# Ledger of designs, part 6: VHH binders against Acetyl-coenzyme A thioesterase (ACOT12)

Target 1, 210 residues: Acetyl-coenzyme A thioesterase (ACOT12), of Homo sapiens (Human) (q8wyk0r340to549)
Amino acid sequence: CIHWDISKQASLSDSNVEALKKLAAKRGWEVTSTVEKIKIYTLEEHDVLSVWVEKHVGSPAHLAYRLLSDFTKRPLWDPHFVSCEVIDWVSEDDQLYHITCPILNDDKPKDLVVLVSRRKPLKDGNTYTVAVKSVILPSVPPSPQYIRSEIICAGFLIHAIDSNSCIVSYFNHMSASILPYFAGNLGGWSKSIEETAASCIQFLENPPDD

## First folded at step 22 (VHH; from d25 with S57N)

Design e21
Fold by OpenDDE, look of step 22:
Structure e21 (fold): chain B 210 residues (1-210), chain A 124 residues (1-124)
Amino acid sequence: as target 1 above (210 residues)
Amino acid sequence: QVQLVESGGGLVQAGGSLRLSCAASGFTFSDYAMAWFRRAPGKEREFVAAINWRGSNTFYTDSVKGRFTISRDHAKNTVSLQMNSLRPEDTAVYYCAAMPKKSYWRYEEEYDYWGQGTRVTVSA
């Protein structure tokens, strides 16, 4: 986990985005599940399991990008999020969030402090990026009420198919220690991911009115 | 009742300065980020400047960077926009807006409360 430095915010944010791109570009992904509009891939590496969840979404890519990059909305569709509050604005495309999670197997709920970095497609491109990673903020120290957790590398790649549809790919590079939390449990891991993905699709296709 | 009341608008010559003020009431001021938007004649409303809820971070549209300064006073529940080196293209109705602790400040729809606006006219 990196220490947040406002003087290096641009570099840290760019690194966040690049880390996600590198993860997505890895080889060796294996299909683990295919259900309707959802395809799940896994990549096993030394002490690391990464998941790739591909979702076909009937929504414009730019809208999906807007919705997914606003993590304050994530509790609306992701059951792994109880709350997500903005800690501070970093830039137009970078935000710091404090996330709380539901109590699962632990006595205390987990919380996270994350940097979210979003990027629009380059010229002639069709891919939006929303990268997420944990950062250390002295202003938001660990609390006795929570178990401080960490996201190493996660996020969304959103590919426009046409004006009204896109592919939303979620990636998460998970350590063995946090895998059960993000996946629910080992026995219901795939099902949990599918349900979350379905919820995400529904959210994106039926966004709440602001 | 929530109110945002802008003041400080007027007629000024190019190169001149104005200071806009917005007085907020009816909500917890410290829980909201504040922003200024403007609508020029015949144009859509556009983002001008924003300040986070703590007042520790500010953001500006490119065309006003270096000329405009947004600030807030928690004791008075006010947000201000110091406008220097004004240009005719800055002519607009300026609106004060309040946004809860949300992620992105450029989207008008993210703002819960709006003032009625104050007119700024910059003559050539």
Scores: ipSAE 0.720, ipTM 0.883, lowest interface PAE 0.8, mean pLDDT 93
Fold by ESMFold2, last read:
Structure e21 (fold): chain B 210 residues (1-210), chain A 124 residues (1-124)
Amino acid sequence: as target 1 above (210 residues)
Amino acid sequence: QVQLVESGGGLVQAGGSLRLSCAASGFTFSDYAMAWFRRAPGKEREFVAAINWRGSNTFYTDSVKGRFTISRDHAKNTVSLQMNSLRPEDTAVYYCAAMPKKSYWRYEEEYDYWGQGTRVTVSA
């Protein structure tokens, strides 16, 4: 987990985006589920499991980018998020958030402190990027009401198809310490991912008036 | 009820200075980011400067960097814009605005509360 260092803010923000792009560019992604508008891929490397959820969305890419990069709206569609609050601005397109998650099995709920980095396509490009990575921020230490948790590398790549549609790819890099459990429960695990992806599509195609 | 009241506008010669002030009431000032926007004659309203809810981070549009300084006073619930080395292109109505803790601070649609504006005219 990266300690937040004010003197290195620009390089930390760029490395967040680069880590997501490198994850997406890896070889060996295997399709494990295909349904209607949603494809799920997995990639296992040694002790690491990564997931890629590809969604076809009837919404302009720039609108999907604006909605997905604003994590204060994440709880409206993603049931794994109870609250997402901005801690501070790092740059115009890089922000620190505190995230809380729902209670599971009567355990303490989890929380996160993350850097969210957003990027529009470069000239002639068609891909928007929203990258997420946990950081250690001394001004927001772990508290006894939550279990401070970690996102290693996650985020969205959003590819414009035409003026009214895009492909939204969600990536998450996870530890293999949970792999045996997820493999044994793939039917339930895959269905939960499909339901969250469907909720994301509905949100992007029917955004709130705010 | 929420109120943002700008003051300090007026006529000034190029190269001069002016300080705008915005008094805020009707909301918890320390929970809001504050910003200044401006509308030049015949132009759309544009972002000028923003300051976070703690006063620890500020951002400026490129044309004013090094000349303008945004600040806030928690005790008085005010936000100010110190404008130095003024140029004729700085002529505009300047608006004070407040936004909850959000990440798109350049975009006027993210701001919940607006003042009525104060006019700044910079003569050649």
Scores: ipSAE 0.492, ipTM 0.793, lowest interface PAE 2.5, mean pLDDT 87
Fold by OpenDDE, last read:
Structure e21 (fold): chain B 210 residues (1-210), chain A 124 residues (1-124)
Amino acid sequence: as target 1 above (210 residues)
Amino acid sequence: QVQLVESGGGLVQAGGSLRLSCAASGFTFSDYAMAWFRRAPGKEREFVAAINWRGSNTFYTDSVKGRFTISRDHAKNTVSLQMNSLRPEDTAVYYCAAMPKKSYWRYEEEYDYWGQGTRVTVSA
């Protein structure tokens, strides 16, 4: 996990984005399941398992980008998030969040401190990026109320299909300690991912009013 | 009742300076980020500057960087905008706004409270 340094905030944020791009660009992804508008891929590398969840969404790419980059909204559609609060602003497109999770197999709920970095498409591109990784922030130390967890590399790539639809791809370089729903049998794992993806699609196609 | 009251606007020559002030009341000031927006004649309202709830981070639109400075005083529940090297294109009604702890400060729809505005006119 990376120690947060305000003097290096720009480089840390850019590294966050580049890490996600690198993950997405990897070869060897295998189709695990296909259900309606959802396709799940997995990549096994040594002792690391990565997941790629592709979603067909009936919403403009720019709207999906705005909604997914605001992590305070994630508890509205992702059952693995109980709360998400802004810790601080890094830049217009980079934010620090404190996340809490539901109690699963542990006596205490998990929490996370993450950097979220979003980027619009380049001049010749059509891909929006929302990158996520855990950081160590001295102002938010671990608490006895929570088990501190970590996201190594995760995020969203959003590709416009047309003016009213897009492909939302979620990537996660998985650590067993971060995603409790990956634990258990393969059937339960896949089902959990599909349900979360379906919830995400529904949220994006029917966004709540602010 | 929540109130944001702007002051400090007026007529100034190009190259001159003004200091705007906004007095906040009716809410917990320290729980909100503060910002300045402006609306020029015939144009839409646009973001100018923001300061986080702690007062430790500030952000500016590109056209005012290096010329404008936003600050806040928690003891007085005020936010200020020091405007230097003013240009005719800075002519606008300037609005003070308050936002709870949300992710992004650029979007005017995220702000819960607004002042009535103070007019700034910069002559050529």
Scores: ipSAE 0.862, ipTM 0.939, lowest interface PAE 0.5, mean pLDDT 94
Fold by ESMFold2, last read:
Structure e21 (fold): chain B 210 residues (1-210), chain A 124 residues (1-124)
Amino acid sequence: as target 1 above (210 residues)
Amino acid sequence: QVQLVESGGGLVQAGGSLRLSCAASGFTFSDYAMAWFRRAPGKEREFVAAINWRGSNTFYTDSVKGRFTISRDHAKNTVSLQMNSLRPEDTAVYYCAAMPKKSYWRYEEEYDYWGQGTRVTVSA
């Protein structure tokens, strides 16, 4: 987990984006589920499990990018998020958020403090990037109300196909401590992931007005 | 009930200065980020400057960096734009706008409240 340092905002933000791109470029992703418009891949590396969810979306890539990069809208489609509020602006394309999650199994709910970094394609490119990682921010310390949790590396790569459609790929790099749990119940997680991906597609294809 | 009232516009020679002011009322000022946008003749409205709800961070479009300074006064509920080294390209109607804590300040539809605008004309 990385400590937020105001003097290094640009390098921390660029590192956030590069970590996601590196995760997506790894070899060894294996498909584990294919449902119309949705493919789920996993990658096991020693003690690390990563997930890649690929979705075909009937929306222009630039609109999907705008919607998915705005984490205040994440709770509208993702039931794993209760609230997502802006802590502070870092730059035009990099922001800090506090995220709360629903109560699960009568445990305390989890919260997160994250840096979200977004990038438009390079000239002549077709890929938009929305990268997410947790940071330690002294002004928002852990509180007894929540279990402070961590996103190591997650986010979206959005690939334009044509003027009205794109492929949205969600990635999440998870720690080894959750591998035994996931291995023992992947079927249930696959269906939950598929349902969340379908909700994402519906949101992107039918965005709320303004 | 909500009002944003701009003042300080006018005619000025290139190289001169103007200070725009925007008086805010009818909402909790400290919960809102404030921004200035401008519309030049025959052009689309564009972002100029923004200041966060605390007044601790400011952001500018490239063409005004180093020349314009946005500030806010929570005692008076005002936001100001100090415009120095003015150029003919700065000629526009300038609008004050208010946005709650949202992700991105560049999108006009994320702003809840807009002023009527004040005209700035910079002559050669």
Scores: ipSAE 0.709, ipTM 0.859, lowest interface PAE 1.1, mean pLDDT 88
Fold by OpenDDE, last read:
Structure e21 (fold): chain B 210 residues (1-210), chain A 124 residues (1-124)
Amino acid sequence: as target 1 above (210 residues)
Amino acid sequence: QVQLVESGGGLVQAGGSLRLSCAASGFTFSDYAMAWFRRAPGKEREFVAAINWRGSNTFYTDSVKGRFTISRDHAKNTVSLQMNSLRPEDTAVYYCAAMPKKSYWRYEEEYDYWGQGTRVTVSA
């Protein structure tokens, strides 16, 4: 896990984005599940399992980008999130968050401190990026109330199809510590992933009013 | 009972300076980020500057960077906008706004409270 350094916030944020792009660009993804608007891929590497969840969404890419980049909204559609609060602003497109998770197999809930870095498409591009990684933040140390977990590399790539639809791809380079449903067999956690993906699609297509 | 009251607007010549002030009441000031927005004649309201809840981070729209400075005083529950090197294109009604601890400060819909605005006119 990377130690947060405000003097290097730009480079750390850029690295966050590049790490996600690199993950997405990997070869060897295998289809695990295909159901309606959702396709799940897995990539097994040495001591690492990565997941790719592709979602066809009937919403403009820019709207999906806005909604998914605001992690305070993630508890509204992702059952693996109990709360997500802003720790601080890093830049217009980079935020630090504290996340809490529900109690599952452990006696204490998990929490995370993450950097979220979002980027709009390049001039001739159609892909939005929302990158996530855990950081060590001295102002938010681990507490006895939570088990501190880590996201190594995760996030969303959002590809515009047309003015009213997009493909939302979620990637996660998994460490065993964050998502309990990944600890199960592929068949078992696939269903959980499908349900979460469906919830995400519904959220994006029917965003709640603030 | 929530109230944001702007002051300090007026007529100024190009190159001049103004200091806007916003007095906040009716809510826990330290729990909110504060911002200034402006609406020029015939244009939509736009973001100008924001300061986080701790007062440790400030952000500006590109056109005012280096000229405007946002600050806050927790003891007085006030937010200020020092505007230097004013230009005719800075002419607008300036609004003070308060936002809880949310992710992004450029979206006006994220702000819970708004002032009535103070008019700034910069003559050529």
Scores: ipSAE 0.861, ipTM 0.939, lowest interface PAE 0.5, mean pLDDT 94

Design e21
Fold by ESMFold2, look of step 22:
Formats: structure tokens, sequence, C-alpha cells
Structure e21 (fold): chain B 210 residues (1-210), chain A 124 residues (1-124)
């Protein structure tokens, strides 16, 4: 988890984006589920399980990018998010957020402080990027109300197909601490991932008025 | 009963300066980011400058960087735009706008409140 430093914000933001691109480019992704518009892949490395959820979406890529990069809208479709509020603007395309999550089997809910970095494709490209990584921000220290949690590397790659459709790929680098738990409950995790992906598709195809 | 009232527009020769002011009322000023947009004749409204809710960070469109300065005064509930080295292409109606703590300042539809505008004319 990286300490937020204003003097290094450009390099931290670029590193956030590059980490997601490197995760997506890794070899060894294996399909574990295929449902109508949704494919789920996993990548097992010695201490790490990563997940890639690929979704076909009937929405222009630039609209999906705009909606998915605005984390204040994340709670509208993702049940893992209770609230998501802007802490501060870093640049035109990089922002800091405080996120709260629902209570699971713990006494109290989890929270996160994250940097979200978004990038449009280069002139000849067709891929939009939305990268998410936790940062340590002294002005928002852990509090007794929450269990401060961490996103190591997560986000979306959005590939334009035509003017009205795209492929949205979500990636998440999961910690070693859940590997034994995930192996014991694969069916439950796959169903939860599929439900969240379906909700994402519905949101992108039927965006709120806001 | 939210109000944003711009003032300070007028006619100025190229190379001159103007200072625009926007008086805000009817909302908690410190909860809002503030911005200036402009509309030139026959063109779409475009982003000019933004300042976050604390006044600690400012952002500008490329064509005005180094010439324009946005600032805010929480005691007076005002936002200002100091415009130096004015060019004929800066001729426009300038609008003050307010946005809650949202992700991206360039999207006009994210702004809750808009002023009526003040005209700036820069002659060759």
Amino acid sequence: as target 1 above (210 residues)
Amino acid sequence: QVQLVESGGGLVQAGGSLRLSCAASGFTFSDYAMAWFRRAPGKEREFVAAINWRGSNTFYTDSVKGRFTISRDHAKNTVSLQMNSLRPEDTAVYYCAAMPKKSYWRYEEEYDYWGQGTRVTVSA
C-alpha cells in the first residue's frame, strides 16, 4: 500500500494504470465460467489469485468509460459498495475516493481509500482504462468504525467493438489470505461474480438520469 | 433560492485585463467546487477554469493557462477569474458554475447551479 505524496502524484497515477495493464497482460489466465455475456477467468500464482470478468455490453465504450470511471456511481450497481465519496481531485483524470462496504461476517464494515486513474485510448487505440489502487492518506486515517482494507490492483479495461457496443473487462488482484477460502467455495464466488457482472451490464445499458 | 451572479465583464482591447466576480448564495459554499465556463458566438460552451471546494487546487483549459487565475473567498462566498493578456478569441459570455463534490469538473451536466453570464469582448 503506497503512501500518497502530492509531489509524486503523476508517477503514482501512471503506476496505477501500468499495474492494471500488466495484470491484464499476464500469461496463464484460464477460463472457469462462461455464461451468455459473461466470461470469468482466474490466474493462480504462488501466493495470489487474480480474477478477470469479461462482459459484452450494448453501450458505446466512451459512455461505459465515463460511467465506470466515476466511482460516485459505483454503489448504484455494485452491491459490494455502500458509499463512494470524492476526497479530492488529483488531476483531470485521477481522483481520490473514500469507499465503504457492507458488513459481512465481521463486527464492522470495511472501508477503503483509493486512487482511481482513468485514461482514454491513444489515437490509434480502442481501449479505455480505469485503474484502482489503495493509498495511505494521512488526512483520512483508519477509524474504529471500519476495518481499513486494501485494493492492491483492480480496474476496468474497456474495448470498443463498434459505435454501440464494447467489451468491459474487470480485473482484481486478490490477496493470498483468501486463496484457501476461495477454493472451498468456488460455486458461491462464481455466482456472486456473475450477479455483479449482470448488474454492471444493466447499469451501463440503462444509465441513471443523475 | 440558489443564486450565482457574475459581474466584471466589458469591452477591452487585446492584451488588456479584466477581473470577473461571481457572488454565490443559497447553498453551503464550502461544499461546492466552483468553475468558469464560456460560450463564444456560434460555439458550444467550454470549460475555462475550476477550483476545488477547499480552494487548494486549481485547473485550467490549455488555452488560458498562465493568463487566467481562478480564486475563491469563503468569507465573501465569491469566486473570481483574473484574465490577463486577453486575446480576441477570449470573447465570450462567461458563466460561473457550482458542483458538489463530484469526480470530474469538465462535464457541464455535473454542475448543479449556473449564473446568467457576463459578456467579455476583446477587440483586436
Scores: ipSAE 0.677, ipTM 0.856, lowest interface PAE 1.3, mean pLDDT 88
Fold by OpenDDE, fold request of step 24:
Structure e21 (fold): chain B 210 residues (1-210), chain A 124 residues (1-124)
Amino acid sequence: as target 1 above (210 residues)
Amino acid sequence: QVQLVESGGGLVQAGGSLRLSCAASGFTFSDYAMAWFRRAPGKEREFVAAINWRGSNTFYTDSVKGRFTISRDHAKNTVSLQMNSLRPEDTAVYYCAAMPKKSYWRYEEEYDYWGQGTRVTVSA
């Protein structure tokens, strides 16, 4: 996990975006599940499992981008998020968040400190990016109330299909520590991903009033 | 009752300076980020500057960077905009706005409260 340094905030943010792009550009993705408007891919590497969730969304790409880049809204559709609060503004397109997760198995709830970096497509491009990774922020140290968790590399790539629809691809480079959990119940894991993806699609197609 | 009251506008020559002030009341000032927007004649309202809820971070539209400074006083519940090296294109009605702790400050719709505005006219 990278230590946050305000003096390097620009480079750290750019690295966040590049990491996601690199993940998405990997080869070897295998289709794990196809359900309606949702396709799940997995990439198994040495001690690493990555997931790619492709969603067909009946919403403009720019709207999906705005909604997904605002992590304060993520608890509205993602059951893995209880809360998401802005810690600080890094730039117009880079934010630090504190995330809390639901309690599982009577353990302490998990929390995360993440950098979210969003980018609009470049000239002649059609891909929006929302990159997420954990950072170590001295002002938000681990608390005894939470188990500090970590996102290594995750985020969304949003591709416009037409003026009213897009493909939303979620990527997550999962740590080796979670592999045993998923290996034992791949079907249940896939189902959970499908449900979350469906919720995401619904959220994007029926956004709440601002 | 929530109220944002701007002051400090007026007529100034190009190259001159003005200091706008906004007095906030009716809400917990420290829980809100503050911003200035402006609407020039015949144009849409645009973002000018924002300051976070702690007052530790500020952001500006490109055209005012290096010339304008936003600040806030928690003791007085005020936000200010120091405008230096004013240009004719800075002519506008300037609005004070407040939003809760949200991710992005540039979107007008994120702001819950707005002032009535103060007119700034910069002559050539």
Scores: ipSAE 0.861, ipTM 0.939, lowest interface PAE 0.5, mean pLDDT 94

